# Designs tried in a protein design chat: miniprotein binders against q56419. Part 166

Target 1, 326 residues: q56419
Amino acid sequence: MEGRTLEEVQEEVFKRHGVLVPKKELEDLAKALEEAGLLLTEKVEARLKEEEEKLKRERPMRLAGLSYPEGEREARAFLEAFRASYPGEGEEARVLLMPHLEPSRVPEVYGAALAALEKTPPPERIYLVGVAHRPLKEKAAALPVPFQTPFGPALPDLPALQALDALLPFELFNTPLAFREEHSLELPLFFLKGRFPEARVLPLLVARRSPELGEALKVVLRDFPGLLVLAVDLSHVGPRFGDTPLTRTLAEEARRRDLGFLERLAEGEPEAALAFLGANPTRIDGVEVVASLLPLLRERKGKVLAHRLDLEAPTLSAVGAGTLVL
Below, E stands for the ipSAE of ESMFold2; O stands for the ipSAE of OpenDDE; V2 stands for 0.75 times the mean of E and O plus 0.25 times the DockQ between their complexes.

## First folded at step 12 (miniprotein)

Design e_9
Fold by ESMFold2-Fast, scan of step 12:
Structure e_9 (fold): chain B 326 residues (1-326), chain A 116 residues (1-116)
Amino acid sequence: as target 1 above (326 residues)
Amino acid sequence: GDLIERLEELAEEVIRYLKEHGEEELAREIEEQIKDIIEALKSGDTESAIHILTEFAETVARVLHRLGAPEELIYKVAKLLARVSEAARRLGDEELFRRAWEAAIKAYDAARELLE
């Protein structure tokens, strides 16, 4: 009854149903509803604390049996099928840009990433940078626990994570719950762990532009060399993303926007890549990641191995995906 | 604000370490310098306070390195300097940012030397 008096509620009930409800009964009902609301809040808070405590030990698989197979043998066959979907040879990567979109939607793009990993010497560690799909307390976050995969747990590189935390103006391990359901890390990690089973991982999420993250990573990579992976999707077009329904013209514009962005990154010009996108940087979820990692991307030349704009027919929408090696 | 809180937290740990290693006079000097820095930060001359804090933290990192302190403690000094560099960036002082960030890297390097 916030904004209404008990007398007003009483009058409305009488007007509609011809019954005068005693004020005390309305008071008792309001109290009961408030108490039920408080109990629900306590239960929700208790569940969130329990989930947060579980995440201090490990990050379980959430998409096993849905986006990839649970069993190791089946997962291996699945991964090899994606590699087979790309007819080309890879290029060695020191930086790899790959998607986090549902893999079955863009198999040749993930196949291109796998081809690049085949040409890349096994890294001791992987800096896996994804996009936060849930709010973070800070601009970026990490979760320093084993991430379960069908190929065994991807172990955190604790010394490298601690080194990174030491150079950041915020607590790196700040939002464990954001990692509970995060496909931008889980889906690329499946492929990375399948190819580099011994590599340790720094699982990183970016929510907002963090130039301090790129500055710190440049220093940490000097002492803890490894493969840098940007797990980002490209153009988001259509009504699902607040745009008009997809047309052939809009699809061609999205492809040109994606390729222009990737080609400028391949030239070692990440500032030019960001400028090329213009006024709507949120249409490519990787913009915040690239803007955060500028010091790691400048003057690093490479090649675009694959690109696809995947159509989501029921919504007349599309998401771009690409593989870039630097 | 936050920078004062972080300075106080680090100060308590550093002072405890120094006292446990027989550096009681140095611990007293650090206690007085920290008090002065906090008062400067509260006075509103934020740029001058950040300069003093940067130099102070850089000195603390050198002392801890010389004493063979745990790398985790020196990492905390690097983190304070990273926070100082971010405060300088928010003030639009690019030179002060570079000074504090270089100091953060030096503290980080001091910790790494003790590990390798």
Scores: ipSAE 0.810, ipTM 0.919, lowest interface PAE 0.8, mean pLDDT 89
ESMFold2 (binder alone), alone request of step 12: mean pLDDT 76; pTM 0.695

Design kd1
Fold by ESMFold2-Fast, scan of step 12:
Structure kd1 (fold): chain B 326 residues (1-326), chain A 104 residues (1-104)
Amino acid sequence: as target 1 above (326 residues)
Amino acid sequence: SPIEEAKRLIEEAIRLLQEGREEELLEKLKEAIKILIENGASPEEVAEIAFRAAMEFVRRGAPPELILRLVKEVARAAEEAGASRETVQRIAIEAYERIREEVG
């Protein structure tokens, strides 16, 4: 089949450019490109294997020096500045919903989360549930290694992770590479580790609704109690997200959608929160996490501490962020 | 018979626990499960046999990490025998709860 393709290429070059390229020259070029492609494939495979091996030992910082300071002293000052951005005192949390959006875009919302953590007794472990931005082999995954932070490594709760794995109908530790670059875990973890330096973590990603994750977590949380954190952003509107350009009306609709969703969660009615979003639940990235964790959210009353719709004027797009305590 | 061979492998797994040979123990258990599945055992039948093996290991002082691995093998056995994801998880949770009560 290669020889036929080369003859077609030779004819096309002659037709378009009036130059007849000898078949042998085209064959030599094709072999050189094929060999270069093979070498590139081998290099890609070697790099992926190296990355997977590193992820068996630790998860390094990816956003240090970009989204938060690399040094511990500077990181502490940065965290305290976010707390100062929220004028309220917060509430004690058993379940905390917080964003994973770039913190500098919504400082009051992260400040509200810090205020809630300030009123929360230090947990032995944190169940940190983020949103997968890369494909997972299953609907959910975890990575059982230390996650590096400027405040030191956040250590995995290995017994609790093993218990969770045992209660799931799939392999929990199924996609380590998905954790290499995952801001929905790294950004909330920065704030959580700064407030609870001794807490161990269960870093969990949800790609699609996994009710089996919620059923397993209900059992695990009973035997391994801890703080449940849903690290989710709210409305995604505008061309950046494949939608129409943002208008004042669409922004008002997004704010009402976000607040109606959070309000129903605060009433302990997560099914009502999902139903409120109607036929377009994917406009809020937290939907799949909430739908997975229904057994943990039912009948838990709480309070919305903060909400902001962050406008990206150049793209006429916006992302919603909120802090909810249950 | 296939059933007698599966029983023999479970007995070998119990012996391997006493010798501290946990990886070989799990391989013998997996082999026993495979034989039962090939002989037409239902997911519930495989899960019950695996659970009884897990309980025997608990009584002989198996560490918690090994017990959780046994619960996972119960779940895998049910899946290999054709159980739905809902059935696999129900069996795993039931095994976990029963073991938790005994370890209590």
Scores: ipSAE 0.727, ipTM 0.860, lowest interface PAE 0.9, mean pLDDT 87
ESMFold2 (binder alone), alone request of step 12: mean pLDDT 74; pTM 0.683

Design kd2 (at its last look DockQ between E and O 0.77; V2 from the best seeds 0.72)
Fold by ESMFold2, look of step 13:
Structure kd2 (fold): chain B 326 residues (1-326), chain A 104 residues (1-104)
Amino acid sequence: as target 1 above (326 residues)
Amino acid sequence: SPIEEAKRLIEEAIRLAQEGREEELLEKLKEAIKILIENGASPEEVAEIAFRLAMEFVRRGAPPELILRLVKEVARAAEEAGASRETVQRIAIEAYERIREEVG
């Protein structure tokens, strides 16, 4: 009925069906449809409020049975299979960069992360920094609640989270709904919790680069030492991301950009890594996180353990994933 | 003068902190910080206020959460008075550092 008068609708019905529907009946129908639309809006808003209240108590598994097994025994076997997909040895990490892409698409990249964790002493806590895929009210956010995993709940490090919030010029805990479907935390957390079942977690999201976050984390990490994890993907190329279909040339460029970025990070030169990307023409996912965390990445040398640019054949697109230890 | 009024408000806020009257001190604190920022107070001077108030709450056995919230409220009062986010964060970090040095 949008854009049409009731008389026009009445005439159209008569032309099609030979029935003259009284104007009052059309008016009643239009009102009922508007009321139904308002009720649907109210129901959606009520459901979102309910979900937000649940997220203030815990963050449930959303990808169990889809991206990783739901049961603990099967989840443990899953970790072992992923470790086996990377034949190399890891190195101790104080900072770990790992992907959040669907694990089955890049098994050796997650395997490399597991290999690094084998060489890493169990931390008291993990600073898990993902990429917000839903809007945040601020540049960054956290959700200070247990995150459920097949290995049990990953408990929040409340003292460290409270200190971090105090050192930021914005509210850190004000976007719980952004965590509801956020795979950039859930997928890496599965691997991290499986390897470090006793570690507490600071689940963090970055939407936009925040120098303030890096400055605050430098202080908090000094007082609350732990493992810093950048849970980010690399290049995103192809039609799904606004490019022409993936060609060998575009794929080779994306791989060069991914590796050049990672190698400069491995040299302890995060500003040079960002400068290398320029306008970020292959849309490396990790840029906002790296730009936020510069004080924690400077002068920290390490090694690139793995990389894959994974093809999405149905979309003629690709996503890069890598494992870097610092 | 504005600076004398700010000092009076700070001293009153400290007395309220000594009595554990957390909610009542915040409006006085915000007004004092506003005056100080508008009259060119350094981040260190504002952080000193947070430190003095925090130590009164530490003496009374306040939990770390309350101490950290106080630091954030002093820094945010500076933001409300027009300080940049860089200055606001500098205030919070400097206050936090001083408190940690004193308490361990």
Scores: ipSAE 0.695, ipTM 0.890, lowest interface PAE 1.4, mean pLDDT 90
Fold by OpenDDE base, look of step 13:
Structure kd2 (fold): chain B 326 residues (1-326), chain A 104 residues (1-104)
Amino acid sequence: as target 1 above (326 residues)
Amino acid sequence: SPIEEAKRLIEEAIRLAQEGREEELLEKLKEAIKILIENGASPEEVAEIAFRLAMEFVRRGAPPELILRLVKEVARAAEEAGASRETVQRIAIEAYERIREEVG
């Protein structure tokens, strides 16, 4: 490591490649490199470069066999079980807000999304907007490659992606390595691909609010119509997120914030939804996505189909999830 | 005038496009846009350059992908010239809409 700490190496790799390598992975690599007499930075850089080159061709599944089944037959049974977990009927969606949380935590919320998709005519393309849990070089990014799923690859809509890039005041195709492990796209995409096998996809990530993205997408959606999907979670409360352990009061506040946010979105008042959150004290995950997509959410009436605040017992923390149709 | 110089550069860029000299065209385009932005040209005036070049590409049978690339290069040149993100996006949208209206 030439006298550098793991944190310094991590930061350098991030600055150069736009990838935050997990500390544990760096530790394991450092140990292996110490044994091999190799420089950590060179090997990490070489590995990241290799991964970046792979991502020019496809985005492989990372959560197959963990969050969802790898096999197609089992994956179909998984979809059916999740649909069955929601007893209601869906509504036709032009815009779908759905979670990206671990599916097993909020099955009925994903079930509600599936119910909505059942009432939705098969779109030609899906604009899938996730949350960047890793830093991006720009406020938003896209990865214009096939995303692997148990149902086959989700193919990119290259013409629509190119149009979107052309209308943005920054390079849309940035930080490809941020997509490598991003679950905010992979998990929703499983359900979307399972329901709409022929739909092309625009996999988008938002790290920070980008009004420019919403303005560009407004134009692109006119010429390249499709389903808009906001893959966002809601409140994040408890020790994992810097709070005290979950209490009734904290849970009630999280639910109030989540529902108040979703209801205002359902009324076609996305600015009011953002204003309602203020400083976002319960850390609603989807704020930057919604703030980026305001032109597409205004005046659209819809319905909240499901909501859950799910307890992670080992950490006494909770995450909110919801399904909204517009 | 700087605007007249920019216009001359665009005419050169059009000629270069006709000759298939893409790299040199992009250089002239960037230079023209720089001059326009530095001299306070409106987004519509900058977008007009993109439109004129796009029409030459359309005339030559260029696919939509190349037209969109041209719009992006115009936007990038405006950014490099110091235009605000808002201005850059307005240029891009205006150029795109005008091209779309003409090409269908």
Scores: ipSAE 0.719, ipTM 0.884, lowest interface PAE 0.6, mean pLDDT 89
Fold by ESMFold2-Fast, scan of step 12:
Structure kd2 (fold): chain B 326 residues (1-326), chain A 104 residues (1-104)
Amino acid sequence: as target 1 above (326 residues)
Amino acid sequence: SPIEEAKRLIEEAIRLAQEGREEELLEKLKEAIKILIENGASPEEVAEIAFRLAMEFVRRGAPPELILRLVKEVARAAEEAGASRETVQRIAIEAYERIREEVG
C-alpha cells in the first residue's frame, strides 16, 4: 500500500483476482495496518532506546560460544592454541596492527600478534582502534564502559578517554549503539585481555578518516602512555566484494598489495603506504584508520610478522590479514 | 566595545568559578566566547580564557575531570559561535597544553 490510493488498490485487486473489495473494508484494513505499523515503529524505537541505556553501563559479549569460548578455562586454552600456531618469535610493540576477521580463518596471524604481546611489557592501557561496521554520528566514536570478556571485564580508562574527548572538536561518546555488535573491537579485545588482564582500554571506532583523532591521540598518548592497536583487515578481493572471481594471479596481486602497504608502514612511511594503495587499488578497511592516525605512525620503524590471504572457496573471494609491530 | 563586554563577562565567569556556580559560569562563558569569536579572536586568545578559568578551578581543588570538562565546554562554545573544526581543536589543544605545563 505504499504510495497508493485506496481506489488504486481496489482496482488492482479487481483486475488480478476479479474481486471488488468494498472501500470501507479497505479503509478498515489500511487503518489497522497503519496502527500496527506505528506500534511496530514505536516498539523498535523503544527497544533501541532500552539497548542504548544498557550500553551506558556495560558492553556484553556477542561472539562468546561462536568465535571464542565463553568459559575462562576454555578461552585460555583457545588463546594458547593460537599462540602455538605461530612458530616465530615476536618483537616488542608500541603500535600493533592485527586483524579483526574470524580468528579461526587466520590462526597464525593472531598467533603472531600474541607473540608480539609476549615481548611487550604490560601496558597500563590499550588504545584499541577498530573499524565501524555501522554508521557513526561523527567520524569516530568511543564507548566508556566495561567490555565483557571470558577473562573478566576490560575496564575503560576513563581519565584518558575524557582527555581524548576534551581534545576533539566533536563528542567522542556519540553513537553507543554502534558498539552493540562490533567484531573489529570484540575479537582483538579477546586476545588483548587474555594477555594483559590488568590493562584498561580505550575502545575506539573509525568510520571515516579523522585527522583530528590522530592529532588528539598524539597528545593523549604522551600523557597517558599505552599500547596502540590498529585492528584492521587487509585486501578484500573476489565476487563477495564486487570483484572478479579469485585466480592465482589476482591472489598474488592481493598479497603484493597487502605486503607493499605493510612494508611501507614498517619503514615509518604511512603516507607512502596510502599512496601505494592509491596507485595499486585494494579494498583495505584499515585505510581510514591509518589515514586518521598518521601522526602516530610517522618515522616509527618496525616489522611485518605475518601475512595470509584467507580463501573463501564458495565465493572465490579472499580477505588479507597481517600482523605488524612498530 | 564588544571586546570590553567580553572581558567583563570573563571576569564575571572567573568570579562564578571561585564560587562554584557552574551553570551561571557556563552562561557567561558562552556569551563571552561568542563575542570574541565574532570579533576575530585567535585560538590562543580563547585558550587563554580556558587556562585562566582552569587555574581558578585548580585553586579550589577541582579534580582533573572538571578541568577537562571546562576545556571541552570552551571549545564547544567556540563551535557554537561559528569557529571551524580546526579552530575548535586548536583551542582545546592549546588550553590543555598550557594547563599541563602549569599543573604538571
Scores: ipSAE 0.822, ipTM 0.927, lowest interface PAE 0.7, mean pLDDT 89
ESMFold2 (binder alone), alone request of step 12: mean pLDDT 83; pTM 0.793
ESMFold2 (binder alone), look of step 13: mean pLDDT 82; pTM 0.787

Design kd3
Fold by ESMFold2-Fast, scan of step 12:
Structure kd3 (fold): chain B 326 residues (1-326), chain A 104 residues (1-104)
Amino acid sequence: as target 1 above (326 residues)
Amino acid sequence: SPIEEAKRLFEEAIRLAQEGREEELLEKLKEAIKILIENGASPEEVAEIAFRAAMEFVRRGAPPELILRLVKEVARAAEEAGASRETVQRIAIEAYERIREEVG
């Protein structure tokens, strides 16, 4: 009823239906509706508390049987097939940019990431930075629990996570529920855990650019060295993303924007990469992650191993994906 | 003065650290940090206080987890006192770096 009085409600019912509802009946109805609303709120709060409590212990698989196989043997064969889809050799990665879109859409791009991981010495820990697809209480968050995979649980690096939290001007572990359904972490983690089964992980989400995260991570990575992974997708074009239907010209423009962005990152010029996108309107998923991690990306030279623009024919839309080693 | 009160609380916090009274130490440290931030202390001055408190715990054989907790509690106290996010992070990083340089 918002700002309405019971008298106003009574008058409107009379005007529409010719019935004068007694004030007491309207009061009783209002109380019943208020009580029902409180009960629904209590049930929602109870469910959220239950889910948060579960997430204090572990993060279960959500995409097993959908985006990757549930069983370890089948998952291993799946990884081998993705690696085989990329004909090149990888290069050692200190920083790896890889996609998080559905792997079956761009197998050669995930294959390039796997090739890079083959050339990389096993890290003690992986800093896995994804994109928040749900609101966070802060600009970034982490969840310090085991993440289940078909290869066993990816264990959190608690000392490194605690150091990171200590160096941030906000609570790092601020939004557990945002991790319940998060493919930007789950999909890359499947591949990373398959290649580095003993590595611990720092599962990190960025919702908005957080230079504070980059500043803290620069210090933490010095004392807790590991592999930095940016799990980001590139151009989003077409009606699915509020753009015009995809044409060959628009697709070629998207490919050039993606490659221009990646090549500038490969030259160790992340500010130039961001400025390049600012001059060209685009929906690159990873902009907020790159903008947050500037101190970790400057003056690191590397190579673009793969790039593809995945076409979604039903929607005349496309998503770019790439693998970059720094 | 407020600065003299902050210094007194800090000295009390150091004595509590020497006695192993962790929770009482943190409460006195937070009170001192609040007064300092509200009276315009530099991030470096606050970081020095956090560093000195942390070194008392290091001398007592405290594990790294407790030292990191101290840094975080100092950062929380500064934020609660109205310090900007830039100031809060500068305090935390400076304290951490000083502790690292001394301990290794």
Scores: ipSAE 0.812, ipTM 0.913, lowest interface PAE 0.6, mean pLDDT 88
ESMFold2 (binder alone), alone request of step 12: mean pLDDT 76; pTM 0.703

Design kd4
Fold by ESMFold2-Fast, scan of step 12:
Structure kd4 (fold): chain B 326 residues (1-326), chain A 104 residues (1-104)
Amino acid sequence: as target 1 above (326 residues)
Amino acid sequence: SPIEEAKRLIEEAIRLAQEGDPEELLEKLKEAIKILIENGASPEEVAEIAFRAAMEFVRRGAPPELILRLVKEVARAAEEAGASRETVQRIAIEAYERIREEVG
């Protein structure tokens, strides 16, 4: 047991199991476990360095065959089915907020995003801003390599990424491993690459609010114009997220907070959207991205195309998803 | 004095930008920037120095990659000298804007 001496461990085993283990044998075992732990740590470190080196060349697909089809033809049919799930028309987007939740759970929300992309002229580049699900060394990061998709590799916009790095007070390319299994980039990218196969991408992750990112992006977007995509999910409620089991009242609160957040963004009032959420009690993960990108969102009016609170009955939990065009 | 040493390093950096080794230029420029920040230079003064060095590189036909690297290295030097992250970003953005306006 942690914080206990070997003599105390020996006494505990005797009292519980009636067996007296010689102290020297416990000491030898502890030494062997420590040595095995050291060897395991060395192997883990070697493996992580190997994975980092691979990420210098490309970011492979992780969710192909699971969240979307591996083959190009099947992937195209999948994308068209999602578009068909949304009965409405889109409108041109300069900024698109879309989810990164498992697509099959909210097909009409992804369909709304696809409808908006249909009305949007093909951009030369896409600024794809997702949410870090693993720690970053800084508040934000990027990975300047091709991201594999069923539609071919999404190529990085190296000049724009270098300009962004130059304007940040930290190293932009600071945590390659955080990108290895990042669905907040991979899932939106599948849809974006399917619709804009020639667009280059700036794959960006936000872990915590970084006003520095928004200030730098304001300058970079002027010189390297493109489509800004905020790939964020909305409320996270229920036991899966450290909350009480989902009730009608909690679901209504989640919907109210999701829609109030999106509607204020649609009015070009991102500070009001953040203030509306207060302490963010339903855990909208878009808060950190919006707070980072304030200069790019102010005074841009738009429209909420879709919203759904997706219910996960087995866990009595739910996740909100929405599509917003600015 | 430290300020006179910074001036000497800046003039040597500008001379190297005209005809010399880019790596040597960057080292001398970083040394000068650290001295200037430690002695209370404004972000605008540091950005002006970066702009001057960058314009010599532009005159020589240096690629955009090297110009952006110069801006980043100047910002790093300011951070190493104790400048806040806000000041570091201000220096980088101001240098970049001035270079952009001149080059187009």
Scores: ipSAE 0.790, ipTM 0.903, lowest interface PAE 0.8, mean pLDDT 89
ESMFold2 (binder alone), alone request of step 12: mean pLDDT 74; pTM 0.672

